# VH-VL binders against p78833: the designs that were tried, part 14

Target 1, 198 residues: p78833
Amino acid sequence: MSFPASTHVYIAKIIGKKGEGDKILDLLSKVNEHVLKSEPFTKTYYFARDAKNPDYIFGLELYDSKEVLENSHKTSNPFLAFANYLTSTHAPLAEPLQLLNFKVVDGHLDKDNLGPDAKDYVLYTEYTGDSATLKQQLTVNPKADTSLIIHSLDDPSLYAVVTRYSKSGIEPGPAEISGATSVSQQVIYSGVGFLNRP
Short names: E, the ipSAE of ESMFold2; O, the ipSAE of OpenDDE; V2, 0.75 times the mean of E and O plus 0.25 times the DockQ between their complexes.

## First folded at step 6 (VH-VL; framework fv_patritumab)

Design G3 (at its last look DockQ between E and O 0.72; V2 from the best seeds 0.00; counts 0 for: pae E 6.4 > 2)
Fold by OpenDDE, look of step 6:
Structure G3 (fold): chain C 198 residues (1-198), chain A 119 residues (1-119), chain B 113 residues (1-113)
Amino acid sequence: as target 1 above (198 residues)
Amino acid sequence: QVQLQQWGAGLLKPSETLSLTCAVYGGSFSGYYWSWIRQPPGKGLEWIGEIYHRGSTNYNPSLKSRVTISVETSKNQFSLKLSSVTAADTAVYYCARGDYLWGDYFDYWGRGTLVTVSS
Amino acid sequence: DIEMTQSPDSLAVSLGERATINCRSSQSVLYSSNNKNYLAWYQQNPGQPPKLLIYWASTRESGVPDRFSGSGSGTDFTLTISSLQAEDVAVYYCQQYYDYPLTFGQGTKVEIK
């Protein structure tokens, strides 16, 4: 599938203190309700937990544009409530919040329209290296239900790949690219959000 | 340069278990898929299965019930076990490295091991 | 499974002449998202493992002579040897890696006429 040029990818890395993961996800669930009801410009609003750390929340968000992210989503009451909690005096975060901006290079989302599931194998990999090399070497996996290649708008040397095998026993590892450094994270769908909608 | 060396028993009786090992030299073991492919005498190639260095596997459905591929990363080795062999399993068995991202085409091959199943 | 069918089964070509091998897949191996064909070609000499020649249908592997070229898209592919050399006598295989299980063509034997 193709993505409009204006499509904006937002990656959220939320590392909560011990035991904070559930509360974070509960708030995100409220945000998701608002997204479903009032934000048709949000294509993806998918939240997962790190496979090893339940308080590490991973978010994949796709918007029609950066403008709607900044001026609509981030100005919504549910989001503001969530943001206020994260920055409250009762600071729930173990690490500073990471919000990363990306552009779609290539890929597809939920091509079989099965929707997200906790049994999915989902891998998020960041690649750092020569931009031209990474752009040339990274490619979409047609055997994956979701295969997304994204380029950082914050760091030109940073690319990321999201791969999902839906309810599958296939658990491929990340590709290594010569001259590039990669860091991978397996995530498990948290029950909050959606991977794709028309 | 990357080299694959393979070894194992070349003569088996029916119902025995085929066991082959492939060792990787001169290159990174991590980050690639490693496959086993066989070729009966005078015939074509059949993909058996693959394994990632972290242990994830994919098998040919035609052989899945009898095939086990394992990896020992500390030795840069991976192995093939094929149970309940018959004469139909007589073939040259190759280990190979999957190339480019998902490891679906093969750029480096072992020299092959002839395995003959005979009563 | 994606079935790969090569034609012809055997081919005799004079030295210096063009050799053409065809490969057909039972379903398309072109991925629309990236417009890449998940198709490879191999050369195999007697007593040797296959050698990778072409991947992505038309990209030559390093060290492969430029007389070898791959073309085609979707379900129909062609390996061309523009000027057959004596060392090119071998069996050639196409292989799809679009979907599991990975599958090969039955092979084409190229001989000198």
Scores: ipSAE 0.061, ipTM 0.689, lowest interface PAE 3.7, mean pLDDT 92
Fold by ESMFold2, look of step 6:
Structure G3 (fold): chain C 198 residues (1-198), chain A 119 residues (1-119), chain B 113 residues (1-113)
Amino acid sequence: as target 1 above (198 residues)
Amino acid sequence: QVQLQQWGAGLLKPSETLSLTCAVYGGSFSGYYWSWIRQPPGKGLEWIGEIYHRGSTNYNPSLKSRVTISVETSKNQFSLKLSSVTAADTAVYYCARGDYLWGDYFDYWGRGTLVTVSS
Amino acid sequence: DIEMTQSPDSLAVSLGERATINCRSSQSVLYSSNNKNYLAWYQQNPGQPPKLLIYWASTRESGVPDRFSGSGSGTDFTLTISSLQAEDVAVYYCQQYYDYPLTFGQGTKVEIK
């Protein structure tokens, strides 16, 4: 599948305090219900837990444009309830909210329309290095059920890759790329969200 | 340069388990996919399966019920076990390194080990 | 499974002449968005392991002589040896890495006429 050039990718890193992961996901579940019903411009809305800490929530979101993210998604009542909880005096986050903006370089999200599953192996890897080298060396893995390559809109040295295996049971690892450093995070589908619209 | 050295018993009786080991020298073991590939005498190549250095595997469906590939990362080694062998499993067995990203094609190969299953 | 079919099964070519080997996949191995063909070629001399010649259908591995070239796209691929040398007597295999399981063609034996 091709992605339109205006496709906006949002990576959310929501680092909850101990015990907060369930509430964060409950609120995101309400946002997801609204997305499915009312937001045809939201093409991916996928939430997972960090494999090592279930209170750390990872989000992968694809929108038709940055404009619809800012003006339509972020103005919905379920989103505002979620955002208000995160910034409330309850202070549910252990670290500041990280919201990363990317564009799609290449790839696919759900090769066979299987839908996300808690048994999927999912790896999110950030690569930092020379932009031309990373663009040249990062290639799609067609064998993966998800193979998405994205480039930061804010940091030209930053690329990221989302790799998922659903049917094969394969656990992807980060590639070695000369002159680049990488940080990887394994995540587990939370039951909230989707990769392709149903 | 990277070198793959392989060893294991070369003569088996039917129903035994084939067991081969491959050690990696002169390069990084981590970050790569490692494969076993076999070639019956006078015939072509058959991919058996692969393993990522951290233990994730994928096997050829034709062999999956009988094959186990494993790693010993501290020794830079990976191994093949093929259970319940028959004469049809007589082949040269190769270990190989997958490419630098996804294990897609094989840039370094071991010398091969002939495994003969007696009749 | 993606089946790989080579032709011919064997080929006799005079020294210095061109050898052409075909490989056809049962389905496309082209990933359209990056325009890459997930196909490799190997050379195997008698009693030796295979040696990588070409990947991404047309990219030569380092140290491979420039008389070897790969071409084609989608389902139809060609390995060309522009001027056959005595050391090129071998069996040649194509291999796809577009989908699991990884599969090889049946091989093409190249001999001196």
Scores: ipSAE 0.080, ipTM 0.718, lowest interface PAE 6.4, mean pLDDT 90
ESMFold2 (binder alone), look of step 6: mean pLDDT 93; pTM 0.956

Design G4 (at its last look DockQ between E and O 0.03; V2 from the best seeds 0.00; counts 0 for: pae E 15.3 > 2, placed apart)
Fold by ESMFold2, look of step 6:
Structure G4 (fold): chain C 198 residues (1-198), chain A 119 residues (1-119), chain B 113 residues (1-113)
Amino acid sequence: as target 1 above (198 residues)
Amino acid sequence: QVQLQQWGAGLLKPSETLSLTCAVYGGSFSGYYWSWIRQPPGKGLEWIGEIYYSGSTNYNPSLKSRVTISVETSKNQFSLKLSSVTAADTAVYYCARGDYLWGSYFDYWGRGTLVTVSS
Amino acid sequence: DIEMTQSPDSLAVSLGERATINCRSSQSVLYSRNNKNYLAWYQQNPGQPPKLLIYWASTRESGVPDRFSGSGSGTDFTLTISSLQAEDVAVYYCQQYYDYPLTFGQGTKVEIK
């Protein structure tokens, strides 16, 4: 599935203190309800837990443009309530909120329109290296239910890949790229959000 | 109209474990914090702790080493266990509902259960 | 911990007269970003659980008579009963929900003079 050139990608890293993951996800569920009802410009709004730390919330978000993200999504009442909780005197985060900006290079979000599931094997990998080399060597896996290649808007040396396999027993590691370093994170769908609008 | 119904043993000996259950009727269980608060006879109120419906807990540090609060969402219930009780734990124990976004002021309360610790 | 101190400990007021109860917190319970005071008031009649009267320092809970009002900001708060009635004989508690642990004032007993 092809992406318009204006597509803006957010990767959210929301690292909660012990026990905070449930509340963070509950608030994100309320934002997701608003997204489904009122934000046709939000094409992906997917939240998962880190496989090793259930209070670390991973987000994959796709918007028609950076403008609608900044001027419509981030100004909505449910988003503001969520953001206010994260910066409240309760101090629910173990690390400052990370919102990473990317553009789509290539790929697809939900090849067979299966929807996300907690049993999916999902891997998020960040690659750092020569941009031309990474662009040439990172390729879409046509067998994956999700295979998304994205390039940082803030760091030209940074690419990331999201892969998802719905079928049990398919758990490939990250692709090895000559001259690049990588860091991978397995995540588990939280029940909050979507890959393609339902 | 939301109603909280609570039950559990009212008479304990020192060193036993206090165990109380609160069931929620007439409203949503999901999306709220659920608290236990106690009141010794003739004295003020002490917050024991709370649990978010999905399992996250906050406890009063003064009791944390002895307190467990748990939830059974499928039954719309939550419970309190307080281990190693002494006479100082004699009180009326209340369950209460807290606000889902901002932490807890308590808009609905159970009737209370008097727990007496004697030898 | 945020300590909550009420004054007076007890108060005798004639029927129909104004009753005033003060509550002080050891630190501010005003969150400047949303401009809300994380302060509630409760009434407790003998043999009954506490009943919520006021939240956000000044917002009356549904069904609470308009003779009850809350005021104040930061560290100093007041519950006012504008015209005391016989059913208002109770113990009144303030409570902060700004920070953990959640804490209550020691209570103020209101009686008819």
Scores: ipSAE 0.000, ipTM 0.473, lowest interface PAE 15.3, mean pLDDT 89
Fold by OpenDDE, look of step 6:
Structure G4 (fold): chain C 198 residues (1-198), chain A 119 residues (1-119), chain B 113 residues (1-113)
Amino acid sequence: as target 1 above (198 residues)
Amino acid sequence: QVQLQQWGAGLLKPSETLSLTCAVYGGSFSGYYWSWIRQPPGKGLEWIGEIYYSGSTNYNPSLKSRVTISVETSKNQFSLKLSSVTAADTAVYYCARGDYLWGSYFDYWGRGTLVTVSS
Amino acid sequence: DIEMTQSPDSLAVSLGERATINCRSSQSVLYSRNNKNYLAWYQQNPGQPPKLLIYWASTRESGVPDRFSGSGSGTDFTLTISSLQAEDVAVYYCQQYYDYPLTFGQGTKVEIK
């Protein structure tokens, strides 16, 4: 299955202060309820925790367009409540919120329709380097349930790969690309959100 | 450039355990899968298994019950153990570099270690 | 398991002439989504480990002479040496890495006629 050209990928990196992870996920759960009910234009709304830091929340979001993200999702009451909390005087964040914009290069999501699980091995890797080289060398893994290659709309030298092995003990690492720098993060499904829907 | 150096006992008796080690020099140990491949004299190549630096392994089902591959990241080394060897396990054993995510083709190889199983 | 079958088992070619080696997989090693074939070719000299020649069915490894080329898709692949040189005498292997376990062809011995 190919992705529509307008598909927008949104990566959220939320680093909470110690103990804030649960509250953040609770709020995101409320947002997810709204997404499921009222946002059919959202293909993916998947949240995970960093494997090493439970207060580091990783979000993978796919929308039919950037327009619906900006004018519909971000204007919803649950989202506003979440956003207000993050920017409140309570100051729950340890680091500034990172919201990254990507476009799909290639890939597939939840090809076996198993749905997300805490036992999944999920790896997020960012590559920085020559765009042409990265585009040529990065490739989809046919053995992975989810294998997504995305290109940054904010930084042309930045690509990312999301790989998921469903309920698998296999823990592969990222490929190294000559001339490129890579940073990987293993994440664990938090129980909030979905990976793919029709 | 990346170099793989391997060593271990080359002569075994039946029922003993084969033990080989491969050390990686001149390149990153992380980010790749590391494989063992064997070749009986005058025959083709058989993939034994692989390991990632984090410890994740994949084995050939034909050998899975007897094979253990381990890694020592601090030394950039990985090892092969094959238990209950027989004459059929006589082969040149190679360590090699691969990548499961983007293609488990092998771009760097050790020089090989001949292991002979004889009574 | 994906079985890899090479043909012929042995090939004698005159110097400067074309050598063609075929490899067939029991299952397709083409990933339709990216149109890449998970197929590699190796050259092995006596007493040496295999040397990677081609990966993704048609991409030459760095340092490999341009007389070596890979072609094919799906289940049928070909390694071609456009002009056989003396140093090309070796055994050649195809290998799939589309699925576990990784498997090799039985090898093709290339000799000078």
Scores: ipSAE 0.012, ipTM 0.550, lowest interface PAE 9.1, mean pLDDT 91
ESMFold2 (binder alone), look of step 6: mean pLDDT 93; pTM 0.956

## First folded at step 8 (VH-VL; framework fv_patritumab)

Design G5 (at its last look DockQ between E and O 0.49; V2 from the best seeds 0.00; counts 0 for: pae O 10.4 > 2)
Fold by OpenDDE, look of step 8:
Structure G5 (fold): chain C 198 residues (1-198), chain A 119 residues (1-119), chain B 113 residues (1-113)
Amino acid sequence: as target 1 above (198 residues)
Amino acid sequence: QVQLQQWGAGLLKPSETLSLTCAVYGGSFSGYYWSWIRQPPGKGLEWIGEIYHRGSTNYNPSLKSRVTISVETSKNQFSLKLSSVTAADTAVYYCARGSYLWGDYFDYWGRGTLVTVSS
Amino acid sequence: DIEMTQSPDSLAVSLGERATINCRSSQSVLYSSKNKNYLAWYQQNPGQPPKLLIYWASTRESGVPDRFSGSGSGTDFTLTISSLQAEDVAVYYCQQYYDYPLTFGQGTKVEIK
């Protein structure tokens, strides 16, 4: 599996106040419906909950280009409804919304087309360090159903790895890289979204 | 330097359960997958299975029904149990560290434990 | 399972001469745009555990002499000892870690002619 160079990866970190996770996901579900019907340029639209915090929503999005993200996806009515809720007077967020831009370095998504599942083990790890070192040492895991290495467009010292084992009982861990720091987040599929289009 | 020390009973009767333990010294236990590999006398190597320090396991399908690998992170130890042994299970059993979580080549090995199954 | 087949089963080489061991996988162990092969080589002396020599098909482990080299891609790989030394007498194994279960070649015994 290869990705065009124009592929844009969008990582969303949404930390809702206590109890807000469900509402956030409900809105994202509506967005997902629109994505499936009207956004062929959206390759991946996957949302998960942090394993420890159900109000922490993690989003992995892949688009054919940044242009379609900015001018098509973000202009859709369902998305606007979602965005409006996040910025409403209700103030559902516990922390500021984080939207991170990445490019694909290497990897694959759901290689067997099994689709996401709540029983999947999914790990998101961010690596911060020397770009050359990280680029050299980070390696795709062909044994995993999903193994994606991405490089930040916002911070050249930042890489991330998404690893998924589908119903295998394998809990992925982050590789330790000398000279780099890592922060990992285990996430659980929320029921909203897809890794590859069905 | 990382050292793996292993121990367990070396003589078993058929139908008994093989039990081996491996302890890790001189390095981090967390962040690695730990494997058991066996070698029948005069033969090649067979990967049995692996365990992450958090307890997740992956087994060779050929042995999955009889194999249990467990971990005790507080002691930097992991163990192998192989049930219903037969003469075919006679081998030197090695514990090993998998280098890089997604690159399972083995850079550190235990010295091996000969397990003989005989009537 | 990915089957690993080595050739020859045994090899006798004179001191100072080149030793060549081949390893074939039943399917490709090459992956990614980085062009990495998930293939390792080991040396095993009698009564000792295997020792890692090469990983990623061609990268030498620290401390491994320069006379050892790995090459190949996809399904065909080669371990070369450019100038055989007495201490190189051993059994050598290739191993794939591309997919589960992890599998080894049957081994190649290298002896001095």
Scores: ipSAE 0.007, ipTM 0.553, lowest interface PAE 10.4, mean pLDDT 91
Fold by ESMFold2, look of step 8:
Structure G5 (fold): chain C 198 residues (1-198), chain A 119 residues (1-119), chain B 113 residues (1-113)
Amino acid sequence: as target 1 above (198 residues)
Amino acid sequence: QVQLQQWGAGLLKPSETLSLTCAVYGGSFSGYYWSWIRQPPGKGLEWIGEIYHRGSTNYNPSLKSRVTISVETSKNQFSLKLSSVTAADTAVYYCARGSYLWGDYFDYWGRGTLVTVSS
Amino acid sequence: DIEMTQSPDSLAVSLGERATINCRSSQSVLYSSKNKNYLAWYQQNPGQPPKLLIYWASTRESGVPDRFSGSGSGTDFTLTISSLQAEDVAVYYCQQYYDYPLTFGQGTKVEIK
């Protein structure tokens, strides 16, 4: 699978206080309904919970361009309601919101168009190291239902990989890259969002 | 150069558990998938399963209910257990390194261990 | 599962002549965005473990003689030995690594005529 060169990837790390995960996901569900109805330029809008803490929300979002993300998605009423909740005096976050900007290096999102499932094994791994080495050594895993390699727009030393298996009993580990460090996070599909537009 | 040495009991009775160990020398253990592959006498090759050096496993569905693969990373070793063996499990068992980070193809192999299940 | 089927099961070739072994997969093993075929070939001499010859369908492993070559794409692949030598008497296997479980062809026995 190929991606248009303008594809903009957003990784959202939403670290909610104890008990906030459900409300955060409810608001994101309303954004997702708007995305499906009104945003054909939003190709992926996928939200998951951290496997160890259900109030930590992980987001994978793909847009046709940075322009439609900034000028259309982030100006929608459901998005503004969500954003206003996160910054409200209720203070639902345990840590500041992290929104990471990436471009696609290579890969595929849902090669068999099976859709996401809570039983999927999903691993998000960040790699830090020499950019040329990481670009050369990180490779697509064709056996995975998702194998997405992305490169930070803000930190040239940072790459990330999203790997998903929908087949039972498969739990791959991250690739080891000599001279690089890595941090991995297992996530579980929340029931909110999609990988390919339905 | 990378070398895989394997050992374990070569003669079993039905219903016993097959247990084999593979040790890796002359190269890095980390960053690779390590596989077990078997070959019945005069027959072809069957992939049994693999393990990542950090412990994640993938098994052939045909054997999954009876197979356990494990690692001892501090010793650069991985092992195979196959429970409830029958005569159909008689084969040469190989350990092998999966190449290019994803357990793709196998560039280094052990010498093989013939396991015979009596009767 | 991706089934790998080799042909022929057995092949007799005169010394110095060309040997051709075919392998067909039940599904494509081509990752088209990279134009990359997830297909390997192995040689197995009697009493020895398999030895990697070819990966990515056409890339020769280091130390493998130039007379061995691989070709094909998608579902149809070929291993060619351009001039058969005595040490090439073996069983040859193809293997896909596109999807789990990893699977091998049934083998092709190459003999001297």
Scores: ipSAE 0.006, ipTM 0.647, lowest interface PAE 9.0, mean pLDDT 89
ESMFold2 (binder alone), look of step 8: mean pLDDT 92; pTM 0.953

Design G6 (at its last look DockQ between E and O 0.03; V2 from the best seeds 0.00; counts 0 for: pae O 13.5 > 2, placed apart)
Fold by ESMFold2, look of step 8:
Structure G6 (fold): chain C 198 residues (1-198), chain A 119 residues (1-119), chain B 113 residues (1-113)
Amino acid sequence: as target 1 above (198 residues)
Amino acid sequence: QVQLQQWGAGLLKPSETLSLTCAVYGGSFSGYYWSWIRQPPGKGLEWIGEIYHRGSTNYNPSLKSRVTISVETSKNQFSLKLSSVTAADTAVYYCARGSYFWGDYFDYWGRGTLVTVSS
Amino acid sequence: DIEMTQSPDSLAVSLGERATINCRSSQSVLYSSKNKNYLAWYQQNPGQPPKLLIYWASTRESGVPDRFSGSGSGTDFTLTISSLQAEDVAVYYCQQYYEYPLTFGQGTKVEIK
């Protein structure tokens, strides 16, 4: 399975203040309803909670292109309502919103079209190192339900991997890549969003 | 030079629990999958299961109800328990290292332990 | 489960001649975007554990003689010993690592004619 070369990936890191996770997800649920109804160009719109802090929200979003993300998704009324809440004087975020831009290198997003489940083991890992080494060494795991390798559009030394297992007892940590450093985050599907359009 | 040394009881009666241990020398224990594979005398190889150094496991579904693989990280060791053995479990049991990141091909093997289950 | 089938079960080859062993998987073990075949080959001498020869279908493990080569893609794979030596008398196994459970072929015994 290949992704079109124009595929644009967003990784969203939404660090809510204590108690804000539910409201952030409620607003994202409204955006997701709009995405499902009106945005055939949005191929993935998946939101999860950090495994250690339920107010920290992780997003994985795939768009047919950067142009549709910027000109269509980010101009929709539900998105603007969400964005306005995050920047409001209520100040629901503990840290500024982080939106990371990537291209797909390789992988698959929902191998058997199982859909996301809160029982899935999901790991997001960022690798920083020599770009040629990372490109060669990072490999897809065909046994995973999700195994997605992405490369930063902003930082050539940054790759990331999203790995998801729906099978109990599989909780692999991040692989060690010689000459690279890594940072990992386990996340739990929030009930908001999808991996493949239904 | 990685070496895997394995030990455990080689003769069992039906219904007993097979218990084997594998120790890793001359290389890193961390960052690898560690597997058990068995081979009935004169027959082919069957993968039993694996464990990551931090404790996550994958088991062959045919054996999953009877298999436990565990690690003792302070000793660079991992172990196999197979409960309720029968004559069908008679085999040479190998421990092996899963090579390369997320890889499940095996670059280093123990010498094997013949386990015989009397009938 | 991916079933791995080798042919022949047994092969007799003269010293210095070519030995060819085939392996077929019941499903493709190719991840097409990287052109990676999740297939390995092992040699097992009598009374010894298996020894890795080839991984990713065609990549020779360090220290394996040049006479061993792997080829094929998808569901059909071949191990070739270009000039059989006395020490190559063994049983050879293919193995897929594309999906769980990991599975091996039934083995091919290579002997001197």
Scores: ipSAE 0.006, ipTM 0.567, lowest interface PAE 11.6, mean pLDDT 89
Fold by OpenDDE, look of step 8:
Structure G6 (fold): chain C 198 residues (1-198), chain A 119 residues (1-119), chain B 113 residues (1-113)
Amino acid sequence: as target 1 above (198 residues)
Amino acid sequence: QVQLQQWGAGLLKPSETLSLTCAVYGGSFSGYYWSWIRQPPGKGLEWIGEIYHRGSTNYNPSLKSRVTISVETSKNQFSLKLSSVTAADTAVYYCARGSYFWGDYFDYWGRGTLVTVSS
Amino acid sequence: DIEMTQSPDSLAVSLGERATINCRSSQSVLYSSKNKNYLAWYQQNPGQPPKLLIYWASTRESGVPDRFSGSGSGTDFTLTISSLQAEDVAVYYCQQYYEYPLTFGQGTKVEIK
């Protein structure tokens, strides 16, 4: 499966203070409603919780272009409400918000259009190393419902892989890449968002 | 048990820069916000600002223009600089630990450092 | 800024009697979505730093005697010492951590009558 070159991948890492996860997801749910209704240019708007920390929210977003992200999505009222909450004097975040920009290298999302499920096993792995080496060694997993390889627009040495199995009992592990370091986190679908448009 | 030890010059002249350092022992430096709080003699407490071990800071707007808080994670230390001091800055200065998980209440404190600004 | 106002400024209570300190915030420090009050109480002895007693308005810090209790919600809070002991002579402060900047009450001095 191929993606247009203009496709923009946005990774959000939201680390809330203890107990903030629910509020964050509630606001993101409102954003998601708007996305579904009014943002046909948003291909993926998927949020999960870290398997170990329910207040750590992981977001995978795919847009037709960076332009629509900046000029349409981020200008919506629900998004602004969400953003205002995160930056409010209530300081719901334990760490600064991380917003990462990527391009698609290869892969597929929800290939069978099953939709996300709370029982899904989802692994996000970041690889740091030689770009040519990583690009060559990172491969799409055809057995996975989602297997997405993305390259950072912020750091040329950074790649990431999103792997999702919809089958119970299958926990994806990170691929070993020679000459690269990797950091993985397992996430669980939060109930907010979609991988492909329903 | 977690202990905060602080040090720095206790006597300054007006317009000088206050400089204090706090070192953390017996616990994790990572995963907490670290604050500076001051108390003028015989008065209440004023929050100055905080820093995360990764370097993110929040300052009291009343002091923001003069305050710089820094961190040296490798030493489990964080520091306070307050520029252009006046007599109004005379106080006992405390370093304290804020909670990463539960919010900004302070469960561990340094013993305090009296800083006197006098001509 | 959220202003914290304590009352009284000074309190004299006989040994074994109840001491009550009030704290009022200029704005609510209740976060409705969590149903938690972002309010803490501290005890400060002369020449010592403040010591955390209560957080979330009513939760005692570990090691704090049962005679100390916190109550209240929204803008009005109370620290109660059910039976004043000699070692309880100190200045007590409330503090909100609902929003920046973090702010403290002016303090209440508790003495033995």
Scores: ipSAE 0.000, ipTM 0.541, lowest interface PAE 13.5, mean pLDDT 91
ESMFold2 (binder alone), look of step 8: mean pLDDT 92; pTM 0.954

